# VH-VL binders against Ferredoxin-fold anticodon-binding domain-containing protein 1 (FDXACB1), part 4

Target 1, 94 residues: Ferredoxin-fold anticodon-binding domain-containing protein 1 (FDXACB1), of Homo sapiens (Human) (q9brp7r531to624)
Amino acid sequence: LYPPCYVHDVSFWIDQKKGFDELEFHTVARAVSQDTIISIQFLSRFQHPKTQQVSLCYRLTYQTCDKALTQQQVASMQSQFRKEIQQHLYVIPR
Key: E = the ipSAE of ESMFold2; O = the ipSAE of OpenDDE; V2 = 0.75 times the mean of E and O plus 0.25 times the DockQ between their complexes.

## First folded at step 1 (VH-VL)

Design l14 (framework fv_lutikizumab)
Fold by ESMFold2-Fast, scan of step 1:
Structure l14 (fold): chain C 94 residues (1-94), chain A 124 residues (1-124), chain B 107 residues (1-107)
Amino acid sequence: as target 1 above (94 residues)
Amino acid sequence: EVQLVESGGGVVQPGRSLRLSCSASGFTFSSYAMSWVRQAPGKGLEWVAYISGSGGSTYYPDSVKGRFTISRDNSKNTLFLQMDSLRPEDTGVYFCAKDLTVYTYSGRYYFDYWGQGTPVTVSS
Amino acid sequence: DIQMTQSPSSLSASVGDRVTITCRASQDISNYLTWYQQTPGKAPKLLIYDASNLETGVPSRFSGSGSGTDYTFTISSLQPEDIATYYCQQYDNLPYTFGQGTKLQIT
């Protein structure tokens, strides 16, 4: 059988003037997860009717055969990922 | 079904400009990065421009940097390539290509669908 | 930039033959390599990704193998419709680079 698989969604507000760098988003995800994120899927785009601010939502799937992967390790990686995307992509996690 | 249709090619003199378009259908255009790849007559493939799904990130190889500009209009499912200061060596068929965005942990992707190409000839 | 070199640049083979094309990267690309087929007058078509994974709908006679800097593409039993030029591409690092292509002709 397959090793344990963990799924986490992340939502964030983008800076519409600077844009959103999807390539950098993937690079950061790979780095913070130590290459344990096996898929990233776009789920939705939301635009606030009054403020016109845009948020994006992505689904990340963690899985590895190289080592034991725990829920706590994944939660830590996901938390670090949210911090890194704020620094590198001009986004505000939602 | 995914479809990519290029247009805007033609014959132009050196130093002039040309704008290519690529109309996309059959997938959520704004969710996928897009690229332009060219092929000179009788030669191989050369990647010339990348743009992220949001349009916030672009990349160019040194051969076209400063002369070509990739852009997109997600409301119209259209990709563009603005080519300025054209040179004879820019002659070729220009293909619009879609990155595969069932994402992997590596953050690296390949072109799963291509348009049929639009010819560009730069000659005096 | 990562340089991709294909061998041979062209070859001729008969229907039913086993055909092998090689692709060498100037540095380790960690299996981030695709193979494309381009028939005359058409756009390239994805055949193999991640060095050895067959794209959905592609005939099983096509296969890929290799690691590090050396990769091979094989057609186990050549068919007439396989007349085309084949290209490898690395996507380990930007700029993405292609091999020069291998033109396959059937005799």
Scores: ipSAE 0.000, ipTM 0.567, lowest interface PAE 15.7, mean pLDDT 84

Design l15 (framework fv_lutikizumab)
Fold by ESMFold2-Fast, scan of step 1:
Structure l15 (fold): chain C 94 residues (1-94), chain A 123 residues (1-123), chain B 107 residues (1-107)
Amino acid sequence: as target 1 above (94 residues)
Amino acid sequence: EVQLVESGGGVVQPGRSLRLSCSASGFTFSSYAMSWVRQAPGKGLEWVAYISGSGGSTYYPDSVKGRFTISRDNSKNTLFLQMDSLRPEDTGVYFCAKGFSSGWYTERYFDYWGQGTPVTVSS
Amino acid sequence: DIQMTQSPSSLSASVGDRVTITCRASQDISNYLTWYQQTPGKAPKLLIYDASNLETGVPSRFSGSGSGTDYTFTISSLQPEDIATYYCQQYDNLPYTFGQGTKLQIT
């Protein structure tokens, strides 16, 4: 059998003065999802032509075989993840 | 099945050093913060060290700051506690504990514990 | 540091009794509180997290409640296997701090 797979994208503006810590981003994603995120894929970088602000977009895939993973649980984890990255990585979700 | 197995405890004289290890299995080790918690004979629990999943952040209470060092080897699923300048008051059972967060908060409670390894600091 | 005070420090009760233990924080901890059970000679076991959420696999006779600075842990019908010391812990802020423990004995 193939357990259900849930895909969520997250996009956010980075703080160019502080920089973006990709390693911490992955650490927060794994911790918040309780190891249910099996893939984190970089999708795009956008730089606003006038403000020069940079946004990044990542795709997160949730899947696990050892427990029933529901859409509600994934939504909760994704919401928590957005909040955690705002506080620890100085990013602003889009 | 999550398992945490401590080793390295023993009897040492004051002023000596001891290194504890904790072997983890059954979960993605690098994704979780880890802590050491000790318990003196007949007394309660005292948290003594924290390390983030990546190893980039550590924290100690004043009672051990400067003497204890927590570290991890994520390639080997192993947590360490280096204890220097040991004192009689460091005597106790040392537990390895896995951190877990359930809500919007990054701070952790402990969902799994090892069996503990005894440390006795005595002349 | 946030100080955690448990009451009582020890109690004795009979099988089937309702038992309550209280934990008070020196400042508001916003429900970031756990309860652990420690059987003699063993490691602590998580029972309750976020003040009132029951950990998976833990019997429903255990419950937690409270908010702000005052929290309670309840065993609705005491069983012989519940002989243990119970600890609360706050994780609102580092350093993490535990209550002094409540030793529960069954008569």
Scores: ipSAE 0.000, ipTM 0.562, lowest interface PAE 16.7, mean pLDDT 84

Design l16 (framework fv_lutikizumab)
Fold by ESMFold2-Fast, scan of step 1:
Structure l16 (fold): chain C 94 residues (1-94), chain A 124 residues (1-124), chain B 107 residues (1-107)
Amino acid sequence: as target 1 above (94 residues)
Amino acid sequence: EVQLVESGGGVVQPGRSLRLSCSASGFTFSSYAMSWVRQAPGKGLEWVAYISGSGGSTYYPDSVKGRFTISRDNSKNTLFLQMDSLRPEDTGVYFCAKVGYETWSGTYRYFDYWGQGTPVTVSS
Amino acid sequence: DIQMTQSPSSLSASVGDRVTITCRASQDISNYLTWYQQTPGKAPKLLIYDASNLETGVPSRFSGSGSGTDYTFTISSLQPEDIATYYCQQYDNLPYTFGQGTKLQIT
């Protein structure tokens, strides 16, 4: 059987004074997902015309054949990931 | 004008539960993160819970993690704090606070408007 | 957690005096700091955000300055309605933390 695959997009405002650390973003994603994230894809960059604030959007794919992975487990990991990136990367989820 | 009105406070025994509500008006509720901040009698301010505008992200300090749950109903412009397993040290005035940014407007995480507060007393 | 320490814990001053309160963070918070005013029995009110930006509608006698770990809040000419407790707060990292407060009294 092919194990189920879960796709979640995350978008957030970055702190342009502190910068955005993409390597740390990948590290946090792998840690919170217990290495079940098999793909992280950059989708888009948006800059607000008036405020000049920048947001980024990434697509995360969850999958593993080592153990059962449920929709609820992935939702919990995604929720934790949003919290961790706020703390570690100074971003504000959209 | 921005208004935040808390309700649901009261006197409860240790180990019991209380649910606080905050009714918001004067701004686009779903576009702003919200928090709860408490203050024990004669003491300073302590942040208790955070929820993003969509409700997709929540954060708690260790002192309340696992006991308190923040939630929101954007269709009713209402913020909630479910407080379980209450302890005497949870006694204080609980303030509903609006985070000072829209999702499009920047990276500010400060509180620009506060409600009047609702008192919670945990005693035997 | 980032610890915020205010100095002094309390102070007395006369109307018209210049009042200064300081706030020190246990690590660099990159100007992500606010100052709030709280009068007894009332909710806190935002005065200053991003260390030095005055909130709309707040009197110009209030100001903030500083960078890194050391920040200052100043009232250039104290008025009777300024009797209150003042708090700094950092939002550089989670959890969000407040200073212990500075109680300002008018003599």
Scores: ipSAE 0.000, ipTM 0.578, lowest interface PAE 14.4, mean pLDDT 84

Design p01 (framework fv_pozelimab; at its last look DockQ between E and O 0.57; V2 from the best seeds 0.00; counts 0 for: pae E 9.1 > 2)
Fold by ESMFold2, look of step 2:
Formats: structure tokens, sequence, C-alpha cells
Structure p01 (fold): chain C 94 residues (1-94), chain A 122 residues (1-122), chain B 107 residues (1-107)
């Protein structure tokens, strides 16, 4: 029996002056999801050729063996995570 | 059953700090977002900000320079401080649970305090 | 910030009428919208979450519809206890924003 898992990507422009704190990114992800995120995978980095702005893209995988997650629960967690990183990591969502 | 109750002074002088406490009973303050919302007399609702149990906060940009929300888990309370108040800050202030509970999917503000009127006047 | 525009600002209706209130977002908010009822001197009460899901204990005469930018709250047969002010709220992005309200009055 394979528990369902849900995959969502998040991408955002970083504040190059403040830098991007990847450890804090992971900390926020675990807190918002109450540890149901089992994988955080870096996908890509893009630097805009004119402005030199940098964006990052990560893939989040949600799964738990204790309870069956639903699409709506995961969508709620993803929505809150997107809001939290914007405010606390000074990123601008794409 | 969860109940929320606002407490604090009903009258605040201009330029002072408005300070309110929301006491949560019939449930734990854990895992939820805890929010302050206000309503000027005869007007609509304005979201002030929230605190997540872990201490993460978010504020309405219109109030961010003046607002501070904190939580005291040992007392099962969260609070609002709004500095440098003016007559424009006169409103009924509500505390609420929400807007999300990820185990149940999308939640809005499902529990509200009764509201407390705070008047800013000399 | 995402502006939420409700219409009408007020309406008059009789018991038994079908009432429809609209809420329009200034940008797409998916289904991240709630509807609230507020009676004078009381806190708002949640009616609808996720645009169309009925909150526990709310009568089935209340129905929410919509996605994206255009949303409606319908009361299929208005009751005396339904005379109140109704607010929509978007929780798609911060700051969270309410519509201006729609006052439903007895005709």
Amino acid sequence: as target 1 above (94 residues)
Amino acid sequence: QVQLQESGPGLVKPSETLSLTCTVSGGSISSYYWTWIRQPPGKGLEWIGYIYYSGSTNYNPSLKSRATISVDTSKNQFSLKLSSVTAADTAVYYCARGPYDFWSGYYEFDYWGQGTLVTVSS
Amino acid sequence: AIQMTQSPSSLSASVGDRVTITCRASQGIRNDLGWYQQKPGKAPKLLIYAASSLQSGVPSRFAGRGSGTDFTLTISSLQPEDFATYYCLQDYNYPLTFGQGTKVEIK
C-alpha cells in the first residue's frame, strides 16, 4: 500500500542584498506542514540577464504514513508556506 | 468548545499604545493561526495581522510599523499592541482563530471573540 | 493589496426572497474566499469557506459559488434571522482583505 504523496513547486525572486537563508526556508517548511514535507528539492536557479535578479525554484513533496493527506490539506499548507516565505525570507513569488 | 475573549482598556489617549489580550479557553493555542481584526464604528472589517503558535507573525502593511502581536503559551493568550494611536484607531477589536487548519483543509475564521470597543480620545 | 469589491452595498428584501450578493477580487484568488454574516453588536460568523463549502451548523439555504475573481453568496429563501451585513474575505495573499459589506434589510 503506497500512501498518497503530493508534489508542489515554489519559485521566487530572492533579495540579493539580504541573501537567501536556505536553512530558514527548510525550517519554515517543516513548521507550516507540521513535518509532512518529506522532501525539499532544489530544481533551478535563474539570473535575469538585464537586472541580475535571481530566482530559485524548489519542489516540495508532502506525505505522511500516520494519516492520509488530502489535496485540500496540502493546498492549504502550500498556500500558507508561500505566504510565510514571502514575509520572513523577503522573497517575491513568481 | 473553543472560546475567545478580548480584554484591555476601552479608552486610550492619542499617541499612547493600545494594548489588548485575547484569552483562549476550551482549547489549546497550539497549531493554529491567531488573528486580530478591527472594525471602526459603522464601517467594514480590517485585518490587522496574525501570529502562528511557533511565533511567526504577519501584519497588514498599513499597520506594520505600529503593530506587534505576541503569544504567551503558558497563559493560553495572545496579544496586540498598537503604538502611536490616533482617533482613526477607534474601533471594535476582535480576536479570532484562523484562517487555516491544514488537517481540515481550508478554514476561515471559525471562532471569534465578542469584540471590545477601544476609543481613542483625549 | 487585493481589493475585494462587494455589490450591492445594501438591498431590501422580504422573507422568502432569493438574495444574491457578489464579491469581485482585483486579481485571481482561486477559491480562497470566505463569507461572513454579522448582526449588529455581534462578531462576524463564518458561513462559507473555500468559496463554496458550507460551514458546520450553517443552514443549507446559504450557497457560495465562484472561483478566480467572481464570487456569489446566495440565500435561497430569506429568513427573518438572515437580515444582517455580509462580508467576503480573501485569504489568498497578505494582507487579508474584506469586502466593504452588503447590508440586507427587511423591505
Scores: ipSAE 0.006, ipTM 0.697, lowest interface PAE 9.1, mean pLDDT 86
Fold by OpenDDE, look of step 2:
Structure p01 (fold): chain C 94 residues (1-94), chain A 122 residues (1-122), chain B 107 residues (1-107)
Amino acid sequence: as target 1 above (94 residues)
Amino acid sequence: QVQLQESGPGLVKPSETLSLTCTVSGGSISSYYWTWIRQPPGKGLEWIGYIYYSGSTNYNPSLKSRATISVDTSKNQFSLKLSSVTAADTAVYYCARGPYDFWSGYYEFDYWGQGTLVTVSS
Amino acid sequence: AIQMTQSPSSLSASVGDRVTITCRASQGIRNDLGWYQQKPGKAPKLLIYAASSLQSGVPSRFAGRGSGTDFTLTISSLQPEDFATYYCLQDYNYPLTFGQGTKVEIK
């Protein structure tokens, strides 16, 4: 038996002028989740055919055995994560 | 119960650096976000920035170029430095816990210091 | 930055009155709004979080409503200890921004 895990995808537009720091993305994710994220997987890159804007999609998997991790807690972490990446990485959540 | 207490000089000269420390007691500084907020006399509240216990920071763009927040987990303290101060920086400065807490799911400031007045004057 | 506009800036009321304070966001902020009470010489105190959730220890006469851009704080029956300044705070996005405040004074 394993503790429950929760999976959430996050998609966002990047600023191609400023660039996207993937390492910082991982750092922010770990900080916001207090290291409850056990996996960050790149899923896809999309470039809008009309606007040429670029969007990235990642899959985040949450799991911990230290304390009970609830779906609500993960939802809160996702919300905070979206706020943080906008501020630190200059991305726009989709 | 968690308690916060601001400390530092109440008077700073123009162009100098404002320096404050918040001491946290009744709980560990670990696993939380810690924030500075200020309030000019007779006016509203302004968010300055926060630091996560691991050292990650976020600042109000209006103050980003001048504000530095640091944390000392060994002393259970976090600090604020605001450089190149002017009269506009005269305010009561509050430290607070928040805005985000992983375990409670809160996005608000649940614990505050009593605040300390810092006056910028020559 | 998201602008928070409170209405009114001040009001006079009597004990027992029903008081309503409004906060409007310049853009949609879902339910990411808190209400704070501040008395002279004191730090703000959290009353409501997530637009409508009552903070532990806060009297039930306080109620928060709203979602999106329009929010309200209601005091069903004003008590002597409720005369203070109230602030809304959006935590939908950074930078965090407060409303300008509403001072509730005794009539």
Scores: ipSAE 0.044, ipTM 0.771, lowest interface PAE 3.4, mean pLDDT 92
Fold by ESMFold2-Fast, scan of step 1:
Structure p01 (fold): chain C 94 residues (1-94), chain A 122 residues (1-122), chain B 107 residues (1-107)
Amino acid sequence: as target 1 above (94 residues)
Amino acid sequence: QVQLQESGPGLVKPSETLSLTCTVSGGSISSYYWTWIRQPPGKGLEWIGYIYYSGSTNYNPSLKSRATISVDTSKNQFSLKLSSVTAADTAVYYCARGPYDFWSGYYEFDYWGQGTLVTVSS
Amino acid sequence: AIQMTQSPSSLSASVGDRVTITCRASQGIRNDLGWYQQKPGKAPKLLIYAASSLQSGVPSRFAGRGSGTDFTLTISSLQPEDFATYYCLQDYNYPLTFGQGTKVEIK
């Protein structure tokens, strides 16, 4: 009776000189998913002890009320999201 | 069936702005990505940029300073403006749907206009 | 930007021949690769998406293979309507980039 729910974690290295724009991150996520991402949760921040590079990890939850999402649709949204955040947020996916 | 048709002047003078419009018929412009691609005579294809129906854009860095893509959902149209043109901008310009289709999950250009030749010459 | 190199730039073939076109990416692009056919004076037509998935309505003689950096398009038995220029496209990262094209000419 409940529509399928998909959970995916995204990890990426940030550009510390440019900073990380969390509002833009949410904007990109909603644009690529047409609002099927119902939750975006910050999970962790990791700083490499030797390189000092910082990575962030977020959890994305996908669900739609009107139509069931497929694994292919979610995988494609994740791929598009990865592509968009590299261009708009200057991050490098892990 | 979705069809795309480019329109605009065939001749543009150097230093002026090239303006092209793509009219979408047989389907809604809403909820899709829309792209401009060009092809200089005898050469390969070059991606110019896209617009999502909500207004979000992304451009090829080589053209970003000169290119503007806009969408008019009420007219079912999207447009390209390319400023400060030179002879190097002479090309057939195509509009296309894509590269991403949310509902199908594909990342490709599935519908194309027939193309319009734009010559930059005095 | 990811550079896409096609080989050969042109080839001559006869009807019934097996034709193979190669596309190489300057970095790994997973399976985010499409193949397009362009006939003289016409817009490109999508043949294959996701490196190996045949677009609806495209004849089964077209097949794509590969992942990562090396990709091939094979036409198993060339038909008269297949004489065209073929382009690969990576959609792994922006800007989207096409190969330079491979022209398949009649021998």
Scores: ipSAE 0.251, ipTM 0.799, lowest interface PAE 4.2, mean pLDDT 88
ESMFold2 (binder alone), look of step 2: mean pLDDT 91; pTM 0.934

Design p03 (framework fv_pozelimab)
Fold by ESMFold2-Fast, scan of step 1:
Structure p03 (fold): chain C 94 residues (1-94), chain A 123 residues (1-123), chain B 107 residues (1-107)
Amino acid sequence: as target 1 above (94 residues)
Amino acid sequence: QVQLQESGPGLVKPSETLSLTCTVSGGSISSYYWTWIRQPPGKGLEWIGYIYYSGSTNYNPSLKSRATISVDTSKNQFSLKLSSVTAADTAVYYCARETYVEYDSGTYYFDYWGQGTLVTVSS
Amino acid sequence: AIQMTQSPSSLSASVGDRVTITCRASQGIRNDLGWYQQKPGKAPKLLIYAASSLQSGVPSRFAGRGSGTDFTLTISSLQPEDFATYYCLQDYNYPLTFGQGTKVEIK
């Protein structure tokens, strides 16, 4: 059968003193997903007009052909990823 | 049905490496997060770190420089090594399964625990 | 790291009493909070996840409430087997952190 493909967006506020480490973001995504994330696309950068806080949005696509991937497993990975990036990247998910 | 069992030496000398193994039975180690948690005598619980069955790990920053968690899917086991131990590392060590439920942002909890193994660091 | 503070540190109560334990997070954790029961010499046991969801097999006398920073665990009618230490755990951010525990002693 055609392997199921799952798409999830993640948005977060970055720490403006520490900045955003995109390489670490990819490393965390790869680790949490067991390499089932086949693409990470930058979607947008938003700066809040009053607070000047910056938010980034990325699209993650999950797919693998070597095992069954369920929506629940992907949701688990996505939720874990959201929690991991808070610590590793000092970001606040929204 | 799922059971976890810790094993390893109960006594470790200061400066040596503490090594523990958790054996999972009644279910596959695949597709789950597996965690080590410790409890010094008379004190509270401290999260050590986790491993996903694919090998990805995360550690409590206080232990990151000394802790290594590994997984052996063929044996249905995962292990903890903690280097350069001192008397402060004396504790009951628990292994546990971390399970996820989709609840708004997603919630993680420990649904199965090993019985715990006491490790005393003493000369 | 997110600090979890429980109150009281210990309490004593009679069988049949209503017991309330509180847990406060140093920052907002939504509903990413669990409650665990630990009896002497035993591993902790999950009672409640997602702040208010009762784990299957856990007696209905246990109830969790709260969101954000303030949470409570209530035992509506204390039983002899409820003698234990209770821990809250935030699973909002790593490292995962437990409260210091509340020891419930039956008079």
Scores: ipSAE 0.000, ipTM 0.611, lowest interface PAE 15.7, mean pLDDT 86

Design p06 (framework fv_pozelimab)
Fold by ESMFold2-Fast, scan of step 1:
Structure p06 (fold): chain C 94 residues (1-94), chain A 121 residues (1-121), chain B 107 residues (1-107)
Amino acid sequence: as target 1 above (94 residues)
Amino acid sequence: QVQLQESGPGLVKPSETLSLTCTVSGGSISSYYWTWIRQPPGKGLEWIGYIYYSGSTNYNPSLKSRATISVDTSKNQFSLKLSSVTAADTAVYYCARDIVATTWEYYFDYWGQGTLVTVSS
Amino acid sequence: AIQMTQSPSSLSASVGDRVTITCRASQGIRNDLGWYQQKPGKAPKLLIYAASSLQSGVPSRFAGRGSGTDFTLTISSLQPEDFATYYCLQDYNYPLTFGQGTKVEIK
């Protein structure tokens, strides 16, 4: 039987002059989750017609065979991830 | 008032690992980023890396293969290990608190006094 | 990595003088620049962040200006305690990079 999978989406506004460093985004996800994120999927890009602000949306899948992952543990990791991406990528969570 | 104090050996032999600890007093290490910066004698400043209190790190690529920063929230400390040192690693090493404001203004508001590490046989 | 070039590397000035230090980035960094003061034997001290924002407790004679690639730090009326080395720091991209420093010496 497969260990449980947990799916969480994250969306955020990017800084268009600094750009968005997707490799750094993956690095932060790996560090925060202690390598329990097995998949990161790009879902959408939205540009606000008046402000020209750009937001991105990604889907993260958590799974590990090393120990039982709980929904609460994953929720805590996801919360930490939202905070860390503000620091590392200069994004604003949406 | 928050204070930072570096500690560790002042002399390290070439090829060995230098190990420094920064002790934070007057405030909690939790919920902040913490950084190491060095300055060779008579030269400018070089950013080494940072750690978030939860363990997340980022390193200067020039030092990434040799540098490790760790945090011990129970002792209110964070540490730097730099492996395979040479004379070029002789410097004053500073620890500092690393502020990222909600407006993405980034600055170091509190610094340790610095500790000189000499790499010599 | 973004390279920060400061000029001059050193200057001599008298108390009461207006002093200007320049910092140039190898690419656009918007206003993501700080200025730090370092006195001999001491740790650096933050003066200005976000190119122009004065840190609490820093005298108003210090002013930062600029955006993009060209930045200046001005001391409008130099005081005896201002003789120090000044560093700019870009916080636009990792790794964070400092300028090589500008030493302000007594004339």
Scores: ipSAE 0.006, ipTM 0.594, lowest interface PAE 12.5, mean pLDDT 86

Design p08 (from p01 with heavy chain G98D P99W Y100G D101E F102Y W103S S104T G105V Y106T E108Y; framework fv_pozelimab)
Fold by ESMFold2-Fast, scan of step 1:
Structure p08 (fold): chain C 94 residues (1-94), chain A 122 residues (1-122), chain B 107 residues (1-107)
Amino acid sequence: as target 1 above (94 residues)
Amino acid sequence: QVQLQESGPGLVKPSETLSLTCTVSGGSISSYYWTWIRQPPGKGLEWIGYIYYSGSTNYNPSLKSRATISVDTSKNQFSLKLSSVTAADTAVYYCARDWGEYSTVTYYFDYWGQGTLVTVSS
Amino acid sequence: AIQMTQSPSSLSASVGDRVTITCRASQGIRNDLGWYQQKPGKAPKLLIYAASSLQSGVPSRFAGRGSGTDFTLTISSLQPEDFATYYCLQDYNYPLTFGQGTKVEIK
């Protein structure tokens, strides 16, 4: 009835010295997805007991009203997003 | 041996747009970050911003409203446009390659263009 | 933004002298500091990255030390080609920021 939506979670270790720029994370998501990501939801934060490294988990929802969005298009965008945040935000995807 | 070369007009009128291009030779523009840095005569260095070869950008907040960096992978070039220029934008403009080692999150400029002087005057 | 303060702004030295330049960050930047050399009319050249790592092709008389907020660049035996302006750069956070420079002049 409604346009299909696709949900993908992304988890990554943040760099302690560079920090994490959440605004830039949203900017990269918007740019990679051609504005088809309609929701970015923070899910959880985990701190490793020994290394003290922090990982974050976000949920991304893809949807558009213009044309049917395919699973293959979303998979391609999600793959590009993982690469961009790794290089741009100094995070290590998990 | 990677080489970078800046090009563009040496004189720009106040309120107009400054436009510069950096041509990369001896290596691919792909898989690297590329940056613009400027130096007013007799003063120090100021980072302007970078572009990743895929098109992702980041700018110095002091210039973000006026600066646009773009990349043309087919020509092995990247460019800077700075709008609404004033005399304060008179500087030598350098392009450089941003090299980062992701495992150590270390970042440095390993190759630089020779620089091009842009004077803003009527 | 992280402020980088260099001292001195200039110094006079003779060939063979040991020269030390200092750079201080307004907050901890770990070892995310580089040193660049600029000769009049030329582009800056990378000397040291990660506070203490010597760039390939740079003479061993150049040495960087420090971590956190206080950093030094030492030239153990100054050569004629070393008369230049030296800049530190923090790469810990955006925007990237340079020190104001230290000019090493012939005495």
Scores: ipSAE 0.005, ipTM 0.600, lowest interface PAE 12.2, mean pLDDT 86

Design p09 (framework fv_pozelimab)
Fold by ESMFold2-Fast, scan of step 1:
Structure p09 (fold): chain C 94 residues (1-94), chain A 122 residues (1-122), chain B 107 residues (1-107)
Amino acid sequence: as target 1 above (94 residues)
Amino acid sequence: QVQLQESGPGLVKPSETLSLTCTVSGGSISSYYWTWIRQPPGKGLEWIGYIYDSGSTNYNPSLKSRATISVDTSKNQFSLKLSSVTAADTAVYYCARVPYYDSSGYWEFDYWGQGTLVTVSS
Amino acid sequence: AIQMTQSPSSLSASVGDRVTITCRASQGIRNDLGWYQQKPGKAPKLLIYAASSLQSGVPSRFAGRGSGTDFTLTISSLQPEDFATYYCLQDYSYPWTFGQGTKVEIK
C-alpha cells in the first residue's frame, strides 16, 4: 500500500539584490526533511504593486517508505524549513 | 509595555567567552525576531545577528565564526555568546526586537534594552 | 556589504532651525532604510522606517525622504530634546549596516 503523503506550501519574499538560489532552496529542503521531500513544485510569483517586492510560492510533498512518517513530524520539518531558508536564502516568510 | 533588559558580566578576560542574556517582559518572545547590536565607546553601531523563536539565526559575517545566539521561550529570554574575545570587543551591547511587517517586509528595531557595557581587559 | 555614508558627520544648530541629514548607500536599497536617534548614554530609538514612514509616537517634525541610494532626514523645527546623534540603517541586504552617525549639537 502507498505510504502517507503530506503536502505543504511555503511562501516568502525574496531579496531583490541577492536574488533567489533555487538550488540552495532544494539543498536546505532535503537536509531539513532527512530526504523525505520527494517533490518541490513552483506554484506562483507575486509582485506587490506598490513596493515591487517579489514573493514566490512552492509546494513541498513529503513521503517515505522506509520509516513511519507522521503529520506531526512533517509539520515540525516544515516549520524548521521555513526558518532555515530565512538564514540561507535571505528570504522573508509570508 | 514591552521591555528588554540585558544582563551579564561587565568585565571579560581576553580569549574567554562573553555571555549576555536579554530578558523580555510585557510581551511574548514568540513570533518575533530578536537581535543583538553593539557600540564600541565613542563609535557607531554594529549589527551582530538575529534569532527567531524557533532558534533560526543569521549573523554578521564579521562575527559569524565567534557568535552564537540562542533563545529560551520558556524563560522569555535570548542570549549571545561571543568566543575568543579581544579588546576590540569592548562595547555597549544592546538587545532589540525586530517586528515582522508582513505587508511591507521591513526589518527595523522597535524596542531596545538599555544596553550593558562589556569591557575586555586582563 | 552595503556601505552607508552620512553627511555631515556633525552640525551645530539652534532651537527652531530646520536641520537636514543625508544618508547615501553604496548601492540601491529601494526604500529599505530606517532612521534612529541616540541621546548620550541611551539606547537608539526608531524614528522612521521604510525611508518615509513615521514610527508611532514620533513627533511630526521628523520627516524622511528618498529611495534607491539617496536619503534625507529633516527636522522641520529643532527642539531642545532633538540634540542627539542620528543613524541611518539599511535593511535591504544582510548584513544590516548603519551609517557612521551625524551628531546634532547646540550652536
Scores: ipSAE 0.000, ipTM 0.581, lowest interface PAE 15.0, mean pLDDT 84

